# VHH binders against Protein Abitram (abitram), part 11

Target 1, 175 residues: Protein Abitram (abitram), of Dictyostelium discoideum (Social amoeba) (q54td9)
Amino acid sequence: MRTLIERYYSQYYFIDTTITDPNLTEDQYVNQHTNELAVIGVAPSHPVLQQEISKIEFKENAINNEVSGVRKTGGFKLQSNTILCVITCSNGKEYFLRSCIKGKLLEINKELINNPSLLKTNHATSGFLAIVEPMIKDKFMENPGLIKFEEYHKLRNIPIQKGPVFLKDNTNDED
Below, E stands for the ipSAE of ESMFold2; O stands for the ipSAE of OpenDDE; V2 stands for 0.75 times the mean of E and O plus 0.25 times the DockQ between their complexes.

## First folded at step 1 (VHH)

Design V17 (framework vhh_vobarilizumab_d1)
Fold by ESMFold2-Fast, scan of step 1:
Structure V17 (fold): chain B 175 residues (1-175), chain A 128 residues (1-128)
Amino acid sequence: as target 1 above (175 residues)
Amino acid sequence: EVQLVESGGGLVQPGGSLRLSCAASGFTFSSYAMAWYRQAPGKGRELVAGISSGGSTSYADSVKGRFTISRDNAKNTLYLQMNSLRPEDTAVYYCARDTYTYEVDWLGSTYEYTFDYWGQGTLVTVSS
């Protein structure tokens, strides 16, 4: 059985391919929905997941895109390296999260402003960073720094976590 | 006082490699973003690579895949590993301590910083 992500998303990661030190893994995921929109967040290797987060601050244009209502049908135009937010940790470290792909910013996850720990507890789901409408939809891998899901897990030596195989004797939560 | 001292520049053939170092003193190195800039004769300075206090990196499109920026906070040192060097990489390379500032436009912001201290620079020449 496919998960929700497997059924409705094509999964990719954004990494700096020039980095060979496995301890420098500020990677992000890029999951493209069947409606062609991309959901962006932190990858499981990202060091921020091991830190105490003090604050998450979105860039001014990212905030204005969502709340002003002035640009309702489009938005902040992104390059692959465009920085969307700054994460400040309790120990003073800062991490920058990027758009990963070229396109238009549609939404930022404002819940991260009020509840930064969502990034850590639910990074693959409700703790996502942003939603982007890609410029490159039919040759998605032409975005610089993107790597396919299986290739990423092999490169970073992270197992693909699949749910346990079970025979259901109670149908309540498994239908 | 704030001091940045670059080293590691030199003459190298196309396809070769060099590693630049920047020794920092006079401030809490681990608290600041750092960057490498370069300037070729007759051109303006351009951002080559940047690294945040947390280790997040950014590269100019012209060097991505060939250059790697890194830092050693215990040694107060910034590095730039340059591989597959091209004649167009010939420039004076500068180490900079950045005051964190992002400028955002309609086409998107990149990793951009304002500088409060630039090093003296180290010359990299890529030729036969």
Scores: ipSAE 0.000, ipTM 0.113, lowest interface PAE 20.8, mean pLDDT 74

## First folded at step 2 (VHH; from Q17 with R53W; framework vhh_6qgx_2)

Design Q17b (at its last look DockQ between E and O 0.25; V2 from the best seeds 0.00; counts 0 for: pae E 10.2 > 2, unsure alone 64.7 < 65, off the site)
Fold by ESMFold2, look of step 2:
Structure Q17b (fold): chain B 175 residues (1-175), chain A 125 residues (1-125)
Amino acid sequence: as target 1 above (175 residues)
Amino acid sequence: QVQLVESGGGLVQAGGSLRLSCAASGRTFSDYTMAWFRRAPGKEREFVAAISWSGGSTFYTDSVKGRFTISRDHAKNTVSLQMNSLRPEDTAVYYCAADWTYESGYLYTSEYDYWGQGTRVTVSA
């Protein structure tokens, strides 16, 4: 209703609701498209967005699609806690970004390897982490650890950024 | 909360039979592969048997083929392992596991998030 992303995506967040220290809220988003695929990325509350990133390294066991390290069968399958990449910041701090949901890995955003700052400048767009085909598609809230858009913004006290609104009498963008 | 509870373990003489059962609660597992793994003393968990979500396909490790039969009851949300012609080498803790699996992923412990606590089977010579 509000923007194109609001029309074509259901927006969810993978967070630990018991964490209140903003230096520890390593939250991620999970946006499910109407075609049921999920886009995984870094949520606005994640402390890495306030850090200088030195490099992003994808984990080999998630990327090379080897369940046992030899066979291709059962590859591409992710558990909710599977680490996809490690972010190293200029101060030596490391952050682990995860799949957030069970499913099959379809795509890693390889642009992050050559341009790590993209994660920060475009975290909700071209700075996404991965595209996953979820195991649980139809009743998406059955995926453990997810909360919806409105509850996330309340819990983290993050203002909702306005985009274009297509109403009968609306002639201008609101920000 | 998802929970798997095994039952039916115990002491049996070689050549005897046991029937293991695994009851699942907290979620419907109608779309999940269900499997049995076992761990013998000093060894890692090994695959024993699995049954597809539809119940139409069953899979067994070679050492138990023809002796063990896996079955599932969707209405009771249970999986069972009928173990016949037991041997001392079958002595192990048997674990029930459930999860979504892709292709031959049913073989690997890493493909399963849901596990029972295990039931001990001891087969005496």
Scores: ipSAE 0.006, ipTM 0.203, lowest interface PAE 10.2, mean pLDDT 79
Fold by OpenDDE, look of step 2:
Structure Q17b (fold): chain B 175 residues (1-175), chain A 125 residues (1-125)
Amino acid sequence: as target 1 above (175 residues)
Amino acid sequence: QVQLVESGGGLVQAGGSLRLSCAASGRTFSDYTMAWFRRAPGKEREFVAAISWSGGSTFYTDSVKGRFTISRDHAKNTVSLQMNSLRPEDTAVYYCAADWTYESGYLYTSEYDYWGQGTRVTVSA
């Protein structure tokens, strides 16, 4: 059975090309909705999911520059390598999570601040990091380090669950 | 990625007029606040005019108010700067810029994501 995400989102993954160690799998997912908005989060391969998380802190720019109101005004401009938050593990290790795509920050998941464990327990759903409006809608793959779902699974040797293919919802959320 | 190409510059006498044009590549033209900047010899790049992504708002530096008019054509992916009553002090390289924000009126170069190569405007006394 396909998850809600599989049904309504195009799934991409960000591979940090700045990491030279192939054993480091600090990968993130970028789920693009039919309305072109992207949900950014931690990929299943990310080592943070094996850690006890002490706290999650968003960068000040991310906190202060959320889009507010009916009109999409404002928002922090993001580069693909823009750090959105820092995750601190109980052992003192820090992980940096990035935008993964160029775009505008619409929303951060503030719930992660209050409930850091949510990232680990629900990384694919309610534990998302942020919502981003991509700058390049038609050329999404031009974002450096971004790969498709199938390529990611192959790269990280993660089995793909085969099931019925559902049509994506083409209804756009109206602001 | 957006490519911006300016045109329309040249030599003109004081009091004359020029119309600059900037052509933007891609299909996301409507996402951008468009602006004109200029850099005079020996000076820093300065804001000239901007037009909001929707085209509903325009902004001008004080020195060009009443003389310059910025406009955009969504169908053609172009932004234009009509320059009337030109003065020698308007002599500069004029740059087209695109800012991917829904807010308009940004005066700072750092706010803009894409830049053209510029077109030279020379106003003789």
Scores: ipSAE 0.018, ipTM 0.322, lowest interface PAE 7.0, mean pLDDT 84
ESMFold2 (binder alone), look of step 2: mean pLDDT 79; pTM 0.822

## First folded at step 4 (VHH; framework vhh_ozoralizumab_d1)

Design Oa (from O11 with L103F F105Y; at its last look DockQ between E and O 0.01; V2 from the best seeds 0.00; counts 0 for: pae E 17.6 > 2, off the site)
Fold by ESMFold2, look of step 4:
Structure Oa (fold): chain B 175 residues (1-175), chain A 125 residues (1-125)
Amino acid sequence: as target 1 above (175 residues)
Amino acid sequence: EVQLVESGGGLVQPGGSLRLSCAASGFTFSEYWMYWVRQAPGKGLEWVSEISPSGGSTKYPDSVKGRFTISRDNAKNTLYLQMNSLRPEDTAVYYCAKGYDSFEYTYGSYDMDVRGQGTLVTVSS
């Protein structure tokens, strides 16, 4: 049985391929749901996952976009490099997490404000950063700067873990 | 009026070092992303380094990684670029540039808000 992420999401990563030092690989994931919305979060290679996090601060405009309700469907307009939040670690290092794709901000994960450890313990699930409505939905790889799941794991030398294959179900032959 | 004044360029031999400075005025320096960019003779503008408003995050392309270090002193409104192990390919006019105070910024783009007049670095035997 495939995981829920494998079943309902196409997994992409926003990385700087010119950076190979694992202390500097500030990689993020972009998981596109079958409903076309994208979930943005911190990739396994991101150095923040090895740090003690003091706080996570979302940019005021990102918070107000959700709280105000003024643009529920229009959302805050994003470029791929738009900074959504700043993570401050106990050693004073700051990490800036970005939208990764052009689109509209629908939601930030406010649970991270009160429980920053969720980013580390559940980075791929309940520790997500934001939900974005992408501008480019159908040919998702046309979003600049994205690479696919297999290429990411090869470039970062991270083993791919897949569930056992014992029954054919609604899964395609392609992963 | 926003002003950026670069200094510290000069002639240096391969393998040498230089430290560039950029004096900033006319804006709240500590609130902005700052950049170093360079332009080699007859070439386009190339991004060299980036530093966050607090100085807590820095970025470099592979062409200079491990040799160049960006830093800032927000109390002195000054941006620095320490350049070590210089190569003839580093010969260029170096500019500091003020970024935008917004959610959006252009990484590796040349649409910076403002830049200085530049300082020439020449690396030759």
Scores: ipSAE 0.000, ipTM 0.138, lowest interface PAE 17.6, mean pLDDT 77
Fold by OpenDDE, look of step 4:
Structure Oa (fold): chain B 175 residues (1-175), chain A 125 residues (1-125)
Amino acid sequence: as target 1 above (175 residues)
Amino acid sequence: EVQLVESGGGLVQPGGSLRLSCAASGFTFSEYWMYWVRQAPGKGLEWVSEISPSGGSTKYPDSVKGRFTISRDNAKNTLYLQMNSLRPEDTAVYYCAKGYDSFEYTYGSYDMDVRGQGTLVTVSS
């Protein structure tokens, strides 16, 4: 059985090919919706998820050039290596997160500014970084460093979960 | 606290019909995707139906398409599942589930947040 994400998105992952250390796993996910828009976020393997996050800041160009509406022209043009935001951990460590694909920036997740912990608690959902309109639509895999879902899971030894996924059970009173 | 309470289950003959209800509380019902899922004896959870916050979009797997209808009343905070032409293979505990993501258009639908205690549906001659 396919998960909700699998039903609505093609899942890709960005592996930084410039990193030669195999122990550095600053990976990001790129989920492409059926409408071809891509949701960019932090992959489960990313070390930031084990850190205490103190601050998330988006680049000024990202803040000022986001586009309202669907598929509007004139947005901030992104390269795959364009930095979208900087995450500052409590210990002073900084992580730089990228667009991962060539495209146009449509929206940044401003909620991460006000609630940085959201990245850790919900990295795969509401903790996303940005929405990007890809420039390469029919050749999505031509983006450097981009690999498919199955390849990522194999590479990082992460089991593939099938079927419905519940974040909480009905006995959990946390929220 | 999010609460989902299913009702309407029971014993029915093949070809029969049932209507399930789910009473929701503890969250803004009208803002969330809602789901029905089911679990047959000895099997895993199976997705049965999906409905958008406004009710304008519904989706079904092939196994129930044409037989089941999901609907919602946002004023009553209630989710429904009309089940027609029931089959023995539809026998399961049926759960109402809340989507984690709110609103129809942002980054799509991902995981389900919580589900109720379920209601048993038994289809048998």
Scores: ipSAE 0.016, ipTM 0.303, lowest interface PAE 7.2, mean pLDDT 83
ESMFold2 (binder alone), look of step 4: mean pLDDT 83; pTM 0.844

Design Ob (from O11 with Y100S L103W; at its last look DockQ between E and O 0.01; V2 from the best seeds 0.00; counts 0 for: pae E 8.9 > 2, off the site)
Fold by OpenDDE, look of step 4:
Structure Ob (fold): chain B 175 residues (1-175), chain A 125 residues (1-125)
Amino acid sequence: as target 1 above (175 residues)
Amino acid sequence: EVQLVESGGGLVQPGGSLRLSCAASGFTFSEYWMYWVRQAPGKGLEWVSEISPSGGSTKYPDSVKGRFTISRDNAKNTLYLQMNSLRPEDTAVYYCAKGSDSWEFTYGSYDMDVRGQGTLVTVSS
């Protein structure tokens, strides 16, 4: 069933500007829906995608402050550097994933707790980390470390495929 | 049911102009990214233009940048493509396409789920 969140997004990426090592690419994506909500996840450049994941743990404050519904008052206030979850790899390495933007935490992806491999298999879709209501709506790009889709691809030397992923004829029935 | 109906295609000389229209129905037009794509004879689908729901953001590939302009009228549920300085290589069937509302898009790709029947544009001297 389609939800308000499951629509087309503007894609942004969070680059940790405090990291001076160009080989460290712990990048995250911030996909902003037309309703201004943001979906947070790991970018394809993130090294965690090359690791075996043992577990994913969300911070207690994130779990306890999750709100139900869309754009409700309250919620856990996030800074761009607020840690949302910790990923533990099989080799013992830990990665810390951040909110990337200022906002309110609406939802965490609890499926990642039960199925950590989902992050690797579907990082761009069902493997998202959280849904955040941005505090900076009109000035989204003013969030520190955020860059646009094209800039990210250039920075990380990832080719852009300018074409349809899939396209159905109008004569096809929608499921 | 989602319906997209393109119109405005035809024969035009090189350097000429043409304006395509797409009538949309069966969905909330103003909430979706919309696209023009084209298919030349013997070639695959090529992305031609993108426009945001509000119309505030537009994108073009280098092949048509500066020559084509995408726009929309949400009150009329209509998408437009103004094509100027047309070239023979622009000859193709042009399709209006609806942005996807599914959570299945991948990085670096445009996600479209439905397109119309298309309208033929022929650029020839």
Scores: ipSAE 0.011, ipTM 0.271, lowest interface PAE 8.6, mean pLDDT 83
Fold by ESMFold2, look of step 4:
Structure Ob (fold): chain B 175 residues (1-175), chain A 125 residues (1-125)
Amino acid sequence: as target 1 above (175 residues)
Amino acid sequence: EVQLVESGGGLVQPGGSLRLSCAASGFTFSEYWMYWVRQAPGKGLEWVSEISPSGGSTKYPDSVKGRFTISRDNAKNTLYLQMNSLRPEDTAVYYCAKGSDSWEFTYGSYDMDVRGQGTLVTVSS
């Protein structure tokens, strides 16, 4: 049985393959849910995960985004390089986190404003940055600059860690 | 009117150091990405370094990484480039450049505004 993320998400990464110094790999993940929405967050290789985070700031327009739910018009439009937030570390170092894909901003994770450490402790789950409605939903790899889960882990030399196998935990699962 | 004025260039021996300055005016300096670029005789512009609006993020190409340090003083509207371990191939006119947008960052083809006369750095025995 696959993990919950493996069941409901296709996992992609937005990285600069020309950067190999692990202190400079500002990688992000893009997890596409089966409903086609994308969850944007900080990849395990990102150096901010080894830093003491002082604050996380989102651009004012992203905070004031009035779109709620997944199928509204008038949301904030994003390019792949649009800055979503700035993370300031206690030593003054800054990291800029981006949309990674062209689309429409549906939601930022406002919990990060009040609890910045959540990014470090739960980066792949409750510490996500934003939810985006992608411009390109079908054939998702046609979004420029993405690589798949296996290639990412190979390029960054990060072992793939597996959770427990839940073979008998299928009583509430239709699969 | 945006103005960028470079200074601090000169003649230096290989292995030496220089510190370049760029005085900026006509825009809210602290809101913009800033860059150093250089142009050797007969060549196009080469990106040398970049710095975020606050100064908390810096990046360099491999050709200068570890030898050059970009910094900024937002109170004085001044950009700096500390160049150490200079080599003859660093000989060029150095320009500072203003980024396009305060929060936007792009890789590859920088949308940079180069305006000044530059400052000549010559590295030779």
Scores: ipSAE 0.012, ipTM 0.355, lowest interface PAE 8.9, mean pLDDT 80
ESMFold2 (binder alone), look of step 4: mean pLDDT 79; pTM 0.804

Design Oc (from O11 with Y100S S102T L103Y; at its last look DockQ between E and O 0.07; V2 from the best seeds 0.00; counts 0 for: pae E 11.5 > 2, grease 24.4 > 24.2, off the site)
Fold by OpenDDE, look of step 4:
Structure Oc (fold): chain B 175 residues (1-175), chain A 125 residues (1-125)
Amino acid sequence: as target 1 above (175 residues)
Amino acid sequence: EVQLVESGGGLVQPGGSLRLSCAASGFTFSEYWMYWVRQAPGKGLEWVSEISPSGGSTKYPDSVKGRFTISRDNAKNTLYLQMNSLRPEDTAVYYCAKGSDTYEFTYGSYDMDVRGQGTLVTVSS
């Protein structure tokens, strides 16, 4: 029988420290599960969320190196600055989204290819970009550009919601 | 075919201890996250413990943290659950469960592909 269980996440945010303009907020979130896997996505502060999205394309290397099935050694190694996908807006503006952490690419969200609007409607959940196995597990904060949830909210003047996001199973699948 | 067979359940007094075992077959045991889950009478399925393939990472809900210990012997394809300081509220059928082959992010839910027939644990004075 198949079952689902509730999972917990620690929320981090990637800030491009190379950007000196404080008005540029191309931030991403890194949600780390208790099993140490990281879900990568677009942060609320990212300007793409204010745009009409026409297309999302993942880089060829990301597509070809996606790992499916059992956890295996090897795979496509990511750097924090590795580009995962390109978002094209209706006005022609392009945004480049990054891995944000060093790690192994496990999965890309292919649903975004077929349904680009999902990024805007559900950026914090089903609109995620990719799943990454971090190379730095015990020292996650040593990834450059990563800051904690509280620090991000303070930095971007976003009201703080309580603690890490606990995502619950909404399905009662008992087969 | 994936098979999981739980054993070790029984009747125990409050404060007592019990050790459950799960014999796994039909898959490469050492490559999968494994779980214990339980279902009390009239209640839904509750996650009890998680262990990584290598055994290096373990997780527990607050309800059993400090009392239960999950472990595994990959050479024997066996999963264990040491339960100490048992309470009446721990009464349930306990299941061994196999982690999913693939990671599927569905609003924070994780899929477990297969679980065993279960073993009954009754904590009563």
Scores: ipSAE 0.006, ipTM 0.269, lowest interface PAE 10.9, mean pLDDT 83
Fold by ESMFold2, look of step 4:
Structure Oc (fold): chain B 175 residues (1-175), chain A 125 residues (1-125)
Amino acid sequence: as target 1 above (175 residues)
Amino acid sequence: EVQLVESGGGLVQPGGSLRLSCAASGFTFSEYWMYWVRQAPGKGLEWVSEISPSGGSTKYPDSVKGRFTISRDNAKNTLYLQMNSLRPEDTAVYYCAKGSDTYEFTYGSYDMDVRGQGTLVTVSS
């Protein structure tokens, strides 16, 4: 079955395959839209999803890059390891979220600044991190550190939902 | 509120044909992907078919490909499933399902919002 993501996105993951300890798998997703732009966020395996988040701070140059309707010449250029934000958890633990791919930063999700809980409750949706214009668009697997959806789920032993999952049941008389 | 009402189920012999209908209301039918799913006794839900908003794109799993045909009439807000060459393993409750209206980045889920009450198809005897 095709989800909305499967219809419009190619799904990739930025991971270190040598790390097997689930407390250290700081994996991120990279979803390339059919318009070739990439949406970056935290993958289900990321330890931050099991932490209480105190704040999310974007790097100054990432914040200054986001201007609606106006594009700077050149834009903020990213390497795959460029840190976009730092997450501080209630226990003092810090996590660094990165671009995952070489390209230009188009937008950060500023809602995370005011509502950090979105990262945990909606990590694959409204809790995304950033939108990036990739340097390598046509042969996306040439971006270092990426693996595809099926390989990711095998490596991290995360089950893929096989059957349909309804978001809402219209037979509920209380609706 | 979204309502989907399936009809057309019943008892048929193996090799027979049946046409299911789904009357849709409470949303702009022509704007959404539509689906048929089924649940056989003692089994989980199984996707059966999908159709694009315009009706121009359809898809089927191998288990029904070539035997089942999904279609829609956007003027009548009605979804159809023509089932031919029916087999006993097609016995199930069949549900009409509406696609989600969100482009949210969902993870690990199917793009189905609402389903109806279902209609029973029994292929036996």
Scores: ipSAE 0.000, ipTM 0.320, lowest interface PAE 11.5, mean pLDDT 79
ESMFold2 (binder alone), look of step 4: mean pLDDT 81; pTM 0.825

Design Od (from O11 with Y100T L103F F105W; at its last look DockQ between E and O 0.01; V2 from the best seeds 0.00; counts 0 for: pae E 13.6 > 2, grease 25.4 > 24.2, off the site)
Fold by OpenDDE, look of step 4:
Structure Od (fold): chain B 175 residues (1-175), chain A 125 residues (1-125)
Amino acid sequence: as target 1 above (175 residues)
Amino acid sequence: EVQLVESGGGLVQPGGSLRLSCAASGFTFSEYWMYWVRQAPGKGLEWVSEISPSGGSTKYPDSVKGRFTISRDNAKNTLYLQMNSLRPEDTAVYYCAKGTDSFEWTYGSYDMDVRGQGTLVTVSS
């Protein structure tokens, strides 16, 4: 089944600059599509990925958010520090995940509500948190706390695996 | 069925130039990121170049940056690779590759799903 066009993204990462402890790596990714929409999710460095997740709850305004029209009119306005959802771990620890960018909320990933483990198993793909229309489009990097892919990897000492990844035909034609 | 057919390979002296072409069919060419990859004898696949659907964005690894130029003609469903200042280490089979249609992405990786049969480029004095 044919999917949407241009499913490649410019990868950015949100680093909470308010955190003074360098060992706290509650980082998020912001993947910007060529249509300028941004997919928000949990970065590999985020400690939640090492926890057992009990539940994921989106903010009420996010749940009730309605977007309509060909160009997705409406939506909840977001600031970079707007909390999108709360993740509760089995040990009682809570993590607050943010919009990371100024924009308009278009969609939340409701699957995370019913299947919280999806965030851990597929944080970079189907485990995304939300889709946001950025307010800053041509100046995306002006969003506070955002850094580029390469800078993030350097900062967190995560190796970059450059090269082609060929996907299997029987599993890659899904939305 | 997606088809990619590379051409333009051959023998060239060090410092020489070569232009590769890739004819695409079986999909909407103008909607996909396209790639060149290469495989040298005894080595794995190496990414060589990336171009966006519109052609407005291109990317290269350091190994070929400044020497290779990727381009495309969407009206002709054709991808190109201009290779200048060729070196012996550029000797490889060069493949044209189609970007993936999946929502999946891999950190630091270039997602592809189909490539052609390849064309051999030999750089030797």
Scores: ipSAE 0.012, ipTM 0.275, lowest interface PAE 9.0, mean pLDDT 83
Fold by ESMFold2, look of step 4:
Structure Od (fold): chain B 175 residues (1-175), chain A 125 residues (1-125)
Amino acid sequence: as target 1 above (175 residues)
Amino acid sequence: EVQLVESGGGLVQPGGSLRLSCAASGFTFSEYWMYWVRQAPGKGLEWVSEISPSGGSTKYPDSVKGRFTISRDNAKNTLYLQMNSLRPEDTAVYYCAKGTDSFEWTYGSYDMDVRGQGTLVTVSS
């Protein structure tokens, strides 16, 4: 059976296909919900998942982002390479996480500031980075730099992982 | 080398129409956001329109909304601006611009690469 993510999201990855060194594959996922909003996070191939994280710092504009009304008026416009946060590891290594797509920033996951370990333990779920309203919604592959789920896993030789099993009797999933 | 060549400008009476073209070369046109910007005499550049890589998403400032229509033909590497109900205040040199990504946060702005000579639109009786 398909997971909740597989059922309600189209899964894409923002990568540089010319990078083959696994210590340099700073890949991110872009999961587009059926309502067209995109959830941005760290892909399984990202080197940070093998590091001890000291802190995660969002850009001040992302923290102060103001989105109002039911039609989401306002909010900062993002380019695909716009840096949203900097991850500092215990060994001093820094990683920059980006928007991955052009659009409006709706929300950052502020829980990562208080609980950086969520990025590693729950990277595909509660450890997401941001929610973006994409500028290109209907033909999502027009967003540059994206590849689809199956191609990503073949290219990086990473086993396909399933999210938490959806339980019909339980309204709260266990992380 | 990126090249953008604007054409289709000229003299038109108020209320008239013009269609501008921008021939693009030196990059994969279909992968980039494209823009029209204009510069009135003695003024700075003003954003006029934007269009997504596929042409499926367009946007305009209030000053031209409903009067101007941006479009593109990716097979011909050509960007267009249909300008209707022209007013004297639309008089300007019009430029097309190629989108780029950037590391800067900007509210309501995108990096734009303006490279062409522009095409002059004069709206006068």
Scores: ipSAE 0.000, ipTM 0.138, lowest interface PAE 13.6, mean pLDDT 79
ESMFold2 (binder alone), look of step 4: mean pLDDT 80; pTM 0.817

